# VHH binders against o26951, part 6

Target 1, 206 residues: o26951
Amino acid sequence: VEYTHFKDLQALEMERGRLYETIVVTWDDSMVGNAAPIGVLCTGDDTVTLYLYQGTRTVENVLNNGRFTVNVTLDPLIFTDSTLGDLEEDMFSHYRDFLHLRGADAFFTAEVVSVKKLVKRDRFGESELHVVKARAGDVMRAESFRMALNRGIYAVIESLIAYTRAEFSDPLVLRERIAEMNRVARKVGGPREKEAMRRIIQALES
Key: E = the ipSAE of ESMFold2; O = the ipSAE of OpenDDE; V2 = 0.75 times the mean of E and O plus 0.25 times the DockQ between their complexes.

## First folded at step 1 (VHH)

Design e21 (framework vhh_podentamig1; at its last look DockQ between E and O 0.06; V2 from the best seeds 0.00; counts 0 for: pae O 11.4 > 2, unsure alone 63.6 < 65, placed apart)
Fold by OpenDDE, look of step 2:
Structure e21 (fold): chain B 206 residues (1-206), chain A 123 residues (1-123)
Amino acid sequence: as target 1 above (206 residues)
Amino acid sequence: EVQLVESGGGLVQPGRSLTLSCAASGFTFSSYAYGWYRQAPGKQRELVAAISSGSTLYADSVKGRFTISRDNAKNSIYLQMNSLRPEDTALYYCAAEYEVTVSEGSTYTYDYWGQGTQVTVSS
């Protein structure tokens, strides 16, 4: 994939105050890559905020080296595979000293500016959350980059979010949510969206 | 048993106001953040407004027109919708998730949803 360089997040049509579902790529000191679906909040032309849970490889790598990439893709299987397991090594590409998602429609480099620890509380207990503020560096956009309404990928992403939070959800609500998203994927999704939903449902039933 | 029950939807003319209510039960109300979502036919479900301890968030399309609020004593969330437009027509959902207070913006996904209340804006 050939990328064009841009100066800020406007090139990706990212707006201040909006949350975007992305794949965040991180790496350890040995440059072993990790990919995870992460909601990224745009806070300016070149600033973002991430909310990372304690105990993940993503937060560990980010805290250790202070750098990561945010990758934009509409591929439902990349979202699914990065959620249910790990992406293969060949799914990562090098950009200078960064790793990014191979074949991403767009990505930008990011450097941590600040980290704040918060405690989430609910009826299930407490969890530690890291609020990571970062500055965007190089913004890279492929010709394939599109900002379009896609109900199929939306359904898959929503299902994955539900999956990751299943232990904290009402089982009936979860079932209905997944069923609804699967209906959407079946109605308007392509083969890859349908396959993604199949994998998610299988994982939930395992 | 966790429940979120929306009410207040209906048919209204453009320019009118409507207030949606969401009654929550089956969990510690004050421990959660809340939001209103909506979904129109053929469109994605989208965040309309969210509220956590001391902070609110609005979609650009509703900012200045809609107001989200909470009443802990009533275990309820509200959405005051003013200056309604035809494009506001949608099924509106109430949602709940961990309350996370952040100084700069907020992101919410929700683990509990209501069944939705229909809002139709038409002449």
Scores: ipSAE 0.005, ipTM 0.218, lowest interface PAE 11.4, mean pLDDT 84
Fold by ESMFold2-Fast, scan of step 1:
Structure e21 (fold): chain B 206 residues (1-206), chain A 123 residues (1-123)
Amino acid sequence: as target 1 above (206 residues)
Amino acid sequence: EVQLVESGGGLVQPGRSLTLSCAASGFTFSSYAYGWYRQAPGKQRELVAAISSGSTLYADSVKGRFTISRDNAKNSIYLQMNSLRPEDTALYYCAAEYEVTVSEGSTYTYDYWGQGTQVTVSS
């Protein structure tokens, strides 16, 4: 695939405050590639934040190398295959000193600016996550690019589907499902998704 | 109207303790999760601690020294800060997000913010 070079994340229409579903590609000291579905929070025209849980190959590689690529794809099989197993060696392409996902609709290089460790405690115990702030370098976009995936609209649509089937649903189950969709919309979406969810919740309380 | 009002800041010597309080009004307190953020001069605002009904979240740099708590009867959030260090010097903000679970510390998920209370740790 042929890529056009752009200066920043505006080329991918990534908006500050939204979390995008991407494939993050990392590599070890032997240049063995690893791909994982990871949400990437856009924090500026050339800055992003990742929340990486300890114990993954991705966090190990990011902490070791301080570099990765963020890859945009709408192919559900890439998300599925990278979650259920490892992608084959030929699924990774070289771009300068980086690896990226072969055939991605777009990708950008990223260099770590800072890493902060957070410790979360809940009923299942204690877990660690790393808040990785990074700066986007080269932004590469193919002609096939349509959008960076944001699942906020999905949360709104699923809430509306549940709402329109309310008379066939247990009220407690309905409210719990819409509450879960509200959490998703607030985590990944922007002001319009938050407003949509506010209207849905208001309608449930009428 | 929604308000978050912080109090309890001040100047303290290293090794001392402070308790910050955040009084919340104008909304259903139990429907929200709460966080304490801080911002030192020239730095970005960062999460210190957060609390929901089912979980807590702490920055590693304050884990074991700071304790976040909530009092639903008083509509208040507290940050107990022990063994204070010069690095803890910052403006501390109380924040609320509409959900019962703690977010991953993103400032974008929080709906309401207080004006902040200054904590200065110096000899």
Scores: ipSAE 0.383, ipTM 0.753, lowest interface PAE 2.9, mean pLDDT 89
Fold by ESMFold2, look of step 2:
Structure e21 (fold): chain B 206 residues (1-206), chain A 123 residues (1-123)
Amino acid sequence: as target 1 above (206 residues)
Amino acid sequence: EVQLVESGGGLVQPGRSLTLSCAASGFTFSSYAYGWYRQAPGKQRELVAAISSGSTLYADSVKGRFTISRDNAKNSIYLQMNSLRPEDTALYYCAAEYEVTVSEGSTYTYDYWGQGTQVTVSS
């Protein structure tokens, strides 16, 4: 796979305020690779934020090394296999002092700028969440690149499907489904997805 | 029409306490989650604490010293700040988002922001 080097995240069409579904590659002190599906929030032309819960190899490696790669792929099997188990060592390639996903449609190097720890408390107990801010370095894009995956439009689409079946649906079930999709759209989407959800909700109430 | 108004800031000595309040109007108060953020000179805005109907979220730096609470009858959110330190000096903002649970503290999820109230901790 041949990669073209770019200066910033605009080459991947990432927009500030949107959360993208990616494969984050990390490694331990022995350069043993780890891959996990991680949502990555674009916060600037060369900045991203990750929300990492304690108890994963991803957060351990990120906090220890301060370096990782963000990899773009649309292959659902890579997302699935990296969640259900470990990817084989042949699935990692070297780029300078970084590891990246072999054959990724795009990847970028990332270096941690800051980490803030949050403590979440609810009726189930207490957990720790790390807010990791990082700066993108080298942005590498292959000809196979199509898009960085964002779930916002699909939350809107699912809402519209539910809306068109409203007269055949239990009103309480419909409201719960729309509320759930609205939460997704607000979490990952931008202004257009949020406005779309406002219009759908308004139409249901009129 | 939606409005968040912070109050209760001021100058206070280290080790003392201060209570910030945020009055909310123009929406169904109980349907929202609320957060307190702060921004010190030269620093990024950071989450201090957040509250929903079922959970709270605190920055580790304020754990055990600050407490967030809400009063649905008065449409108000409070931040009780104990054992104040010079490092707590900042402009404190109240924010609101439509949410069933407290978000991860991302500023991109909040629908509304107040104008802020200054807290200065010095002797």
Scores: ipSAE 0.160, ipTM 0.653, lowest interface PAE 4.9, mean pLDDT 87
ESMFold2 (binder alone), look of step 2: mean pLDDT 78; pTM 0.768

Design e22 (framework vhh_7ocj_1)
Fold by ESMFold2-Fast, scan of step 1:
Structure e22 (fold): chain B 206 residues (1-206), chain A 124 residues (1-124)
Amino acid sequence: as target 1 above (206 residues)
Amino acid sequence: QVQLVESGGGLVQAGGSLRLSCAASGFTFSSYAMGWYRQAPGKQRELVAAITSGGSTRYGDFVKGRFTISRGNAKNTVYLQMNSLSVEDTAVYYCAAEYEVTVSEGSTYTYDYWGQGTQVTVSS
């Protein structure tokens, strides 16, 4: 895959305030690659934030190395295989001092600016999260690139599909499904997805 | 500087009511989820009530129907209205500000800031 070099995240049409579904590639001191599906929050033209749970190889590598790549792909098998196990060595390509996902539609290099440790407390106990702020370096985009995936629009569409089937649905089941989609839209989407969900919920209150 | 200051605690008789307030400063209050926790002597700290930045509420099983959490974004304050108090409600009550964290599977709530606590004592 041939990439064109761009200066910032505008080349990937990433908007401040939206979370994008990506494959984050990290590596250890021996340059052994690791890939994980990680949501990446766009915070500026060249800044991103990642929220990483303690106990993962990704967190260990990021804290040790201070470097990673963010990879854009629409291949469901890459998301699945990187979750259920480890990707094979030949799935990683070298870019300067970085590893990236071979065949990604786009990727960018990232260097950690700061890490803040947070503690999540609930009835099951305590778990640790690392808030990783990073700066994008080189942004590389292939001709195959279409979009960085944001699932907010899918939450809106699924809500509308449920709404249009309301006549044939249990009202409680319908409300529960739309409430679930509203949660997703609020967490990953922007102002337009939130407004869309408000209109759908208002229509249900008739 | 981030600061959470609880007030409204004190001594009350069983069946009575109290309203706790938590005044927040040093962060963008409207963006944070807010919660109330309590810790009684010899017990672990437990969730009493939480309210998201969007206004959705959650309650611990032991306080459902008796306590109400609310927020006033204009005053940077979160409130806990406590009704039908019993001796089992005796505890130090803590205000917490949760940074809404988004991960691959959606939002995760984390505890970023804590108040010093306010004592609530319910007498028989």
Scores: ipSAE 0.000, ipTM 0.123, lowest interface PAE 12.9, mean pLDDT 84

Design e23 (framework vhh_7z1x_3)
Fold by ESMFold2-Fast, scan of step 1:
Structure e23 (fold): chain B 206 residues (1-206), chain A 128 residues (1-128)
Amino acid sequence: as target 1 above (206 residues)
Amino acid sequence: QVQLVETGGGLVQPGGSLRLSCTASGFTFSSYAMNWVRQAPGKGLEWLSGISGSGGSTSYADSVKGRFTISRDNAKNTLYLQMNSLQPDDTAVYFCARGYEVTFESGSTYEVDAFDIWGQGTQVTVSS
């Protein structure tokens, strides 16, 4: 695949405040690649934040070398195979001193700026996260690139489908479904998805 | 230009109280959930409390529940943390963080992975 080099994340239409579903590629000291589906929060034209759970190979590699690539793909099998197991060695390509996903529609290199361990303890349990702030370096986009995947619009659409079936639905099931979709839209969406959810909830109350 | 500024930290005796403030600018404050997190010396970040955009729902870490109260004044674009019954292990830098929750969020479930803005922090030291 042939990539064109761009200066920042605007080339991927990544908006500040949105979380994008990507494949994060990391590697160990022997350049053995690892791929994992990781949500990447866009925090600026060239800055991102990742929330990595402790105990993963991805966090181990990031803490070890401070570098990774973020890969854009709409291929559901890549997300599935990297979750259920390891990708084969031939699924990784070299770019300078980085590894990236072979055939990705776009990717960018990232250098870690800071890492902080976050521990959440409440009545529902404990979660340990590494908050990784990184700066995007080279942004590479293929002609096949269409979009970076953001699931906020799907949350809105699913809410609207649930809403239009309200008269045929259990009221508790309907409200639980829309509440769940509202949580998703708040987590990953931007101002327009949040406004859409506001209108849906307002309509549901009337 | 999104900005968060924490103030109100300082030195306090065990059993004492402090009120922290976080002033927000550059975004529609009432549309976002806000959070307090802290970092003790030599330790990682600990999430403490969250509040919905409307102020209608709050949540607390077990370590601070009953002692700390989160609140907000949307007319002043300000988030507060009232800290009572302070203990030496509350010594930390306290940070204000913006979440992606909106005014319609119900319940007290906190979305840890929604942190997108960290303030500069304010130091709280509890010493006898």
Scores: ipSAE 0.013, ipTM 0.434, lowest interface PAE 7.6, mean pLDDT 84

Design e24 (framework vhh_7ocj_1)
Fold by ESMFold2-Fast, scan of step 1:
Parts: C-alpha cells; structure tokens; sequence
Structure e24 (fold): chain B 206 residues (1-206), chain A 127 residues (1-127)
C-alpha cells in the first residue's frame, strides 16, 4: 500500500469529540507486534485519548515504550481476528521505528503525552483503567481510505428503525432499545448525532 | 410520563445518618444509570454519587467512605445511605436519570450526563 503523508488528523476527517473505532498496534522490546480493536477519542487536530484496561498487552506495551500506531480499516475480519486471537507476524509492517497494520487504509503514529490511572467498579468487580493522552505524529493515508469508522450514525439509524416500528413493539422494549442507542450516541457521536437522538426521544415522549 | 420522586430528607444532628430514596416511574429503570446531586445555597450543583445499570458506582471525593449508593431494580428505586453527616453536607439533594459512558471493552464505566431530574429533597445537618 502507498501512503500520502499529512500533518494532522484533519486528513482523516476525524472531528474533536468523536470516538473512532480503530486497530491500535503496539509492540514489545523485541518488536513483536500486537493489534487490538480500540476506540480512539479525537481531542484536537493532533491529539487523541485512549481508554486502556490494565492487564492487556496493549497497555503493557504503551506504558513500556510510550508509542503506538492507530490504524483505520473497515475490514470486519481484522476487528474479529484481533479480538479472538493474535494477528500473524506478517500482518505488521514497519514505518520508521513504528509497527503498523499491513494494508490499513490509513494510520498515524502516536506518542504518549500523559497517562492517568482510574479505578472503575462494574458487575465484574473492580478494574484498573488507564486514560492515555497522546499526540499524533505522521498521518499516512492510502488511496483506499474512505472514512474513519464512527458508530454514532448507526445508533441513530437503529433508533429510527425501532421508532418507525413502534406500533408493533412493546413500549418498554422500544424505550429500552432507543435508550441503549442513545448511550452509544452520547459516548461516540458528535453534536449532530446527539441532536438527532434528542429529536427521536422528544418524538417518542410526545 | 417520566417521574423521579425523592424522599428521606430532613433535619439531622452532625455525626448522624440519613437514607434517601428515589422512586422512578415512566421508563425502564433497570436500563438507566442513576445518580444523586446536591446543591448548597450559593454553590454549584455537584455530583454526590452515581450507579450504572450494571451496578458500577462512582462517588464525589468529599463523600467517599461516608455515603453509599445502591439500587433496587425490582422496586424502581435508587438509594443514598449517608453516614457521619457534617454541617457541610447541608444541601438540596436531587435524584437524576443518567446516560452511561461505555468503553470499547463493553463495560460501563461511569455516568457523565443526566437528562431527567427530581424535584429535590432538603437535608439539613445541625452542629
């Protein structure tokens, strides 16, 4: 894959406040690559935030060397295979002193700026979470690039599908479905997705 | 029609305890995060405690170790157990329905937005 070099995240049309679904590639001291599906919050033209759980290879590698790449792909098999197991060594390519996902539609290099440790409690118990703030370096985009994946629009569409079938649905099930979609839009979406959900909820309550 | 109704407030001596309750109606309670906020005269409204739909809890630093939030999904009720009360805890306490922050791991972490509020219940702690 041939990449064009850009200076910031505007080249990927990543907008402040939106969380994008990506493959984060990290490596150990022996340059053994690791890939994981991780949402990346765009926080500026060249800044991002990641939320990483303690005990993963990704967080271990990030804390050890302070560097990673964020890779954009729409291939559902890469998200699936990197979740259910490890990607083979030949799935990683070198870019300078970084590893990135071979054949990614785009990627950018990242250097850690700060890490904040948080503790969360959920139904599975207490877990440690690392809030990683990083600065994007080189932004590389291939001709195949179409978009960085944001699932906020899918939340809106699923809500509308549920809403239009309200007369055939249990009202509590309908409200529960739309509430779940609203949680997704609140987490990952921008002002337009949040406004869309506000209108849907208003219509549902009218 | 969505409603949140607080109860359990009142006058209590410093060092005492109160238990606040919030009865919810008009929505699927078990699917939402719930929280407690407070507002003292001349102060900004601040988050006291929050509980996710899955039972994860978060507390303001000023109440950790003294207050406990819990929920009873069968009764559509959220509770705030307040122990070792001080005069600084004097405020109107509001129940709120919240939206959850989720992470890519699929876990619900914390409540960062609230869209529906109760009318509030007064808590007064005397010296």
Amino acid sequence: as target 1 above (206 residues)
Amino acid sequence: QVQLVESGGGLVQAGGSLRLSCAASGFTFSSYAMGWYRQAPGKQRELVAAISSGGSTRYGDFVKGRFTISRGNAKNTVYLQMNSLSVEDTAVYYCARGYEVTFESGSTYEVDAFDIWGQGTQVTVSS
Scores: ipSAE 0.000, ipTM 0.147, lowest interface PAE 13.1, mean pLDDT 84

Design e25 (framework vhh_7xy4_2)
Fold by ESMFold2-Fast, scan of step 1:
Structure e25 (fold): chain B 206 residues (1-206), chain A 128 residues (1-128)
Amino acid sequence: as target 1 above (206 residues)
Amino acid sequence: QLQLVESGGGLVQPGGSLRLSCAASGFTFSSYAMAWVRQPHGKGLEYIATISGSGGSTYYSDSVKGRFTISRDNAKNTLYLQMNSLKPEDTAMYYCAKEGYTEIEYDSSGTYYGMDVKGQGTQVTVSS
């Protein structure tokens, strides 16, 4: 794949405040690659934030070397295979001192700026969460690039599908589905998705 | 229907003390862990302290360990933060947060924080 070099995240149309669904690639001291589906929050033209669970290979690698790549792909099998197991060695390509996902529509290099540890506690157990703030370096985009995935629009679409089927739905099931989609839109979406959900909820209550 | 109302902030000189309170309603208070978080003007949220539902376990960020004490009164549905030896860098809006009941899930979206922030907050300013 041939990439064009860009200066910042505007080349990927990533907007501040939105969370994008990506494949984060990390590596150990022996340059053994690891790929994981991880949401990446855009916080500026060249800054991102990741929320990584303790006990994962991804967090171990990030804390160890302070570097990773964020990879954009629309291939559902890459998301599935990296979740259910490990990607083969030939799925990783070298870029300078970084590894990235071979065939990604776009990727950018990232260097950790700060890490804060949060402890999440509930009745079912404790988990540790690392808030990783990083700066994007090189932004590489292939001609195949279409978009960085943001599921906020899909939350809006699913809500509208549920709304148009209201006559055939249990009212409580409908309300719970739209409430769940509203939580998704508020977590990952921007002002336009949040406004769309507000209108849907108003129409549902009318 | 969940409501958290913070109070007790104000202006204090370096080395002084303040006690923050959070009145909770709309949920079974004793069943949930509670936290204090803060946000300095123009910066992100910073975790301060957590207390278990029973009050038997507490956890503190390194920046406040030994200076702040988190406690709760389950009979009154109230969370407290006793702040001693206050420093200018403690200046922030302080929020009471209910721990979110979210299972540990590895997914593409991750989790922002294990806490829900619902109050207006209470401003703490440490200045002479």
Scores: ipSAE 0.000, ipTM 0.114, lowest interface PAE 14.9, mean pLDDT 82

Design e26 (framework vhh_7zox_3)
Fold by ESMFold2-Fast, scan of step 1:
Structure e26 (fold): chain B 206 residues (1-206), chain A 127 residues (1-127)
Amino acid sequence: as target 1 above (206 residues)
Amino acid sequence: DVQLVESGGGLVQPGGSLRLSCVASGFTFSSYAMGWVRQAPGKGLEWVSDIYSGGSTGYADSVKGRFAISRDNAKNTLYLQMNRLKPEDTAVYYCTRDLTYEEYVSGSDYEYYFDYAGQGTQVTVSS
């Protein structure tokens, strides 16, 4: 696929404060590629933040070489196959000294700016994760690019579908569904999705 | 309709004890980690304790050894036994349904690591 080079994340319509569902591609010292579905938080025109769990190949590669690519695709099979197993070697293409996902609608190169190690305690015990702040380098967009995937709008729509079917639904199931969607909207959405959920919840409580 | 209703607060002297209760409804109580957070006058929220669905517990260092969290899944009720109370324990105590690790670490704009706090119950430790 042919890519046009852009200077920053505005070319991908990524907005500060929103988390995008992407494929993060990393590699080891032998340039063996690894792909993982990872949410990427847009923090500026050319900055992003990733939350990477300890014990993954992605975090090992990022900590080792300080670079990766973020790949935009709407192909559900790429998300599925990279989660259930490893992508084949021929799914990775070279771009300068980076690897990226072959056939991605868009990708950008990233270099780590800082890493903060964070220890959390939850129901799974103590967990260690790395808050990775990175700067986007080259932004490459194909003619096939439509959007960077953000599921905040989905959360709003699913909540409204649940709300309009309230008469036909168990009230407890309805409220649990909308509560789950509110968590999704707060996690990944922007101010408009959060405001939409506030209105839906207010209507439920009225 | 998800509801968390706290009770058991009140005025107590330093060194005294109180038992807080939280009755949950509107969700499968036994499937969620539950907790307590508190807010002292003029301060932000502070995590106090949690109890996982499997029964394991966690405590803030400030209350460890003095407070005991427990649950009764048959009654959909969460408890906090507070012993050897100190003036610095004075706060509104809120029952919480805890977020999963994935929910609170991978998002932006989460203010706190819980969802569905109840209305709270006031605990005042004063002579």
Scores: ipSAE 0.000, ipTM 0.126, lowest interface PAE 12.0, mean pLDDT 82

Design e27 (framework vhh_7ocj_1)
Fold by ESMFold2-Fast, scan of step 1:
Structure e27 (fold): chain B 206 residues (1-206), chain A 128 residues (1-128)
Amino acid sequence: as target 1 above (206 residues)
Amino acid sequence: QVQLVESGGGLVQAGGSLRLSCAASGFTFSSYAMGWYRQAPGKQRELVAAISSGGSTRYGDFVKGRFTISRGNAKNTVYLQMNSLSVEDTAVYYCAKDTEVEYYDSSGYYTEYAFDIWGQGTQVTVSS
């Protein structure tokens, strides 16, 4: 795949406040690659935030070397295979001293700026999350690039489908469905998706 | 089943005060964050105030210093004390329970907290 170099995340149409579904590639000190589907929050033209659970290969590699790549793909098999197991060595390509996903529609290099520990406590135990803030370096986009995947629009569409079937639905089930879609839109969506959900919820209350 | 029932709204003169209450049922109240949202005619719904299970509070810019959110875990109730009310505070006020947005990746299971709105709301009208 041939990539064109761009200056920042605007080249990928990533907008502040939206969470994108990506493949994060990390590596150990021996340059052994690891790929994981991870949501990446765009926080600026060249800044992102990741939320990583303690005890994973991805968090270990990120904390160890402070660098990773974020890879854009719409291939559902790559998301599936990287979740159910490990990708083969030939699925990783070199870019300078970074590894990235071979054949990704786009990728960018990232360097960690800060890491904060969040401790989640409940009656069954304690879990540690790492809030990783990073700066995008080189942004590389292939001619095949169409979009970075954001599921906020899907939440809006699913809500509208539920809304148009309201007369045939249990009102409580309908409200729970739309409330769940509203949670998704709030987590991953931007101002336009949040405004769309506001209008849908207002229509339900009318 | 989660239920949130708002009360305490009404008509009040500018400079006056109101206290809103939200009675919660169907979940372990003390374990969740609670919040208040409002929506004025022709405007977007906005967060007014939120309170964590541990009592930490967060406020919208336009109400900070005038409104106070609090909770009574023994009564499964969250409150919004509204002081120095202005015509701009006229809106329907909604109680919200903290909800989790979940996703899975190869690093594990992630949750984030977001608020859902279950009640029909309570109208607050501030006259000049």
Scores: ipSAE 0.000, ipTM 0.123, lowest interface PAE 13.2, mean pLDDT 83

Design e28 (framework vhh_7z1x_3)
Fold by ESMFold2-Fast, scan of step 1:
Structure e28 (fold): chain B 206 residues (1-206), chain A 129 residues (1-129)
Amino acid sequence: as target 1 above (206 residues)
Amino acid sequence: QVQLVETGGGLVQPGGSLRLSCTASGFTFSSYAMNWVRQAPGKGLEWLSGISGSGGSTSYADSVKGRFTISRDNAKNTLYLQMNSLQPDDTAVYFCARDSGDYEYTFSSGWYEEYFDYWGQGTQVTVSS
């Protein structure tokens, strides 16, 4: 794949406040690659935030060397295979002293600026996570690039599909589907997706 | 029509006890984890306790661990919070909240609001002399 070099995340149309579904590639001291699906929050023209749970190879590698790549792909098999197991060695390519996902539609290099350890409390107790703030270096975009994946719009669309088919659906299933999609839109979407969900919920309550 | 209704709040003296109840309707109660959350005057939301759908797993915030006990009766669609050794700083509106389901593999910027998709109206607990 041939990449064009860009200065910042505007080249990927990543907007501040939105979380993008990406493949984060990290490596150990022996340059053994690891790939994981991780949401990346865009926080500026060249800044991102990742929330990494303790106990993963990704967090261990990031804390060890302070460097990673963020890779943009729409290939569902790459997300699936990196979640259910490990990607083969030949799925990683070298870029300078970084590894990236071979064949990614776009990627950018990242260097850690700060790490803050937080405690997340949930129904099963406390878990530890690291809030990693990083600066994008080289932004590389291929001719195949179409978008960085944000599922906020799809949450809205799925909610509308459920809403318009309400008379053929179990009412509890309908409400569960829309509630789940509202959670997704609130987590990853921007102001417009959140407003869309507010209107859908208001219509459902009418 | 998902509904959660809390009862059992009131005025109690320091060191006293109260038991809160939350009656659920409009969904399969046993399929959802349930939570208790409170909001003190002028403060943000504080998660207190959670219980799995079967009742087999429970968790507690450090501020209430050892003093509060969460339980449920799936046959009655009812969630309970037994509150012992109440302190003035336990004064708050207490909410029953339904867990939104399993958490996604990536973490967002929030904790409490994204975990719960339905809330009750709340019940006031006041701890004073």
Scores: ipSAE 0.000, ipTM 0.167, lowest interface PAE 11.5, mean pLDDT 84

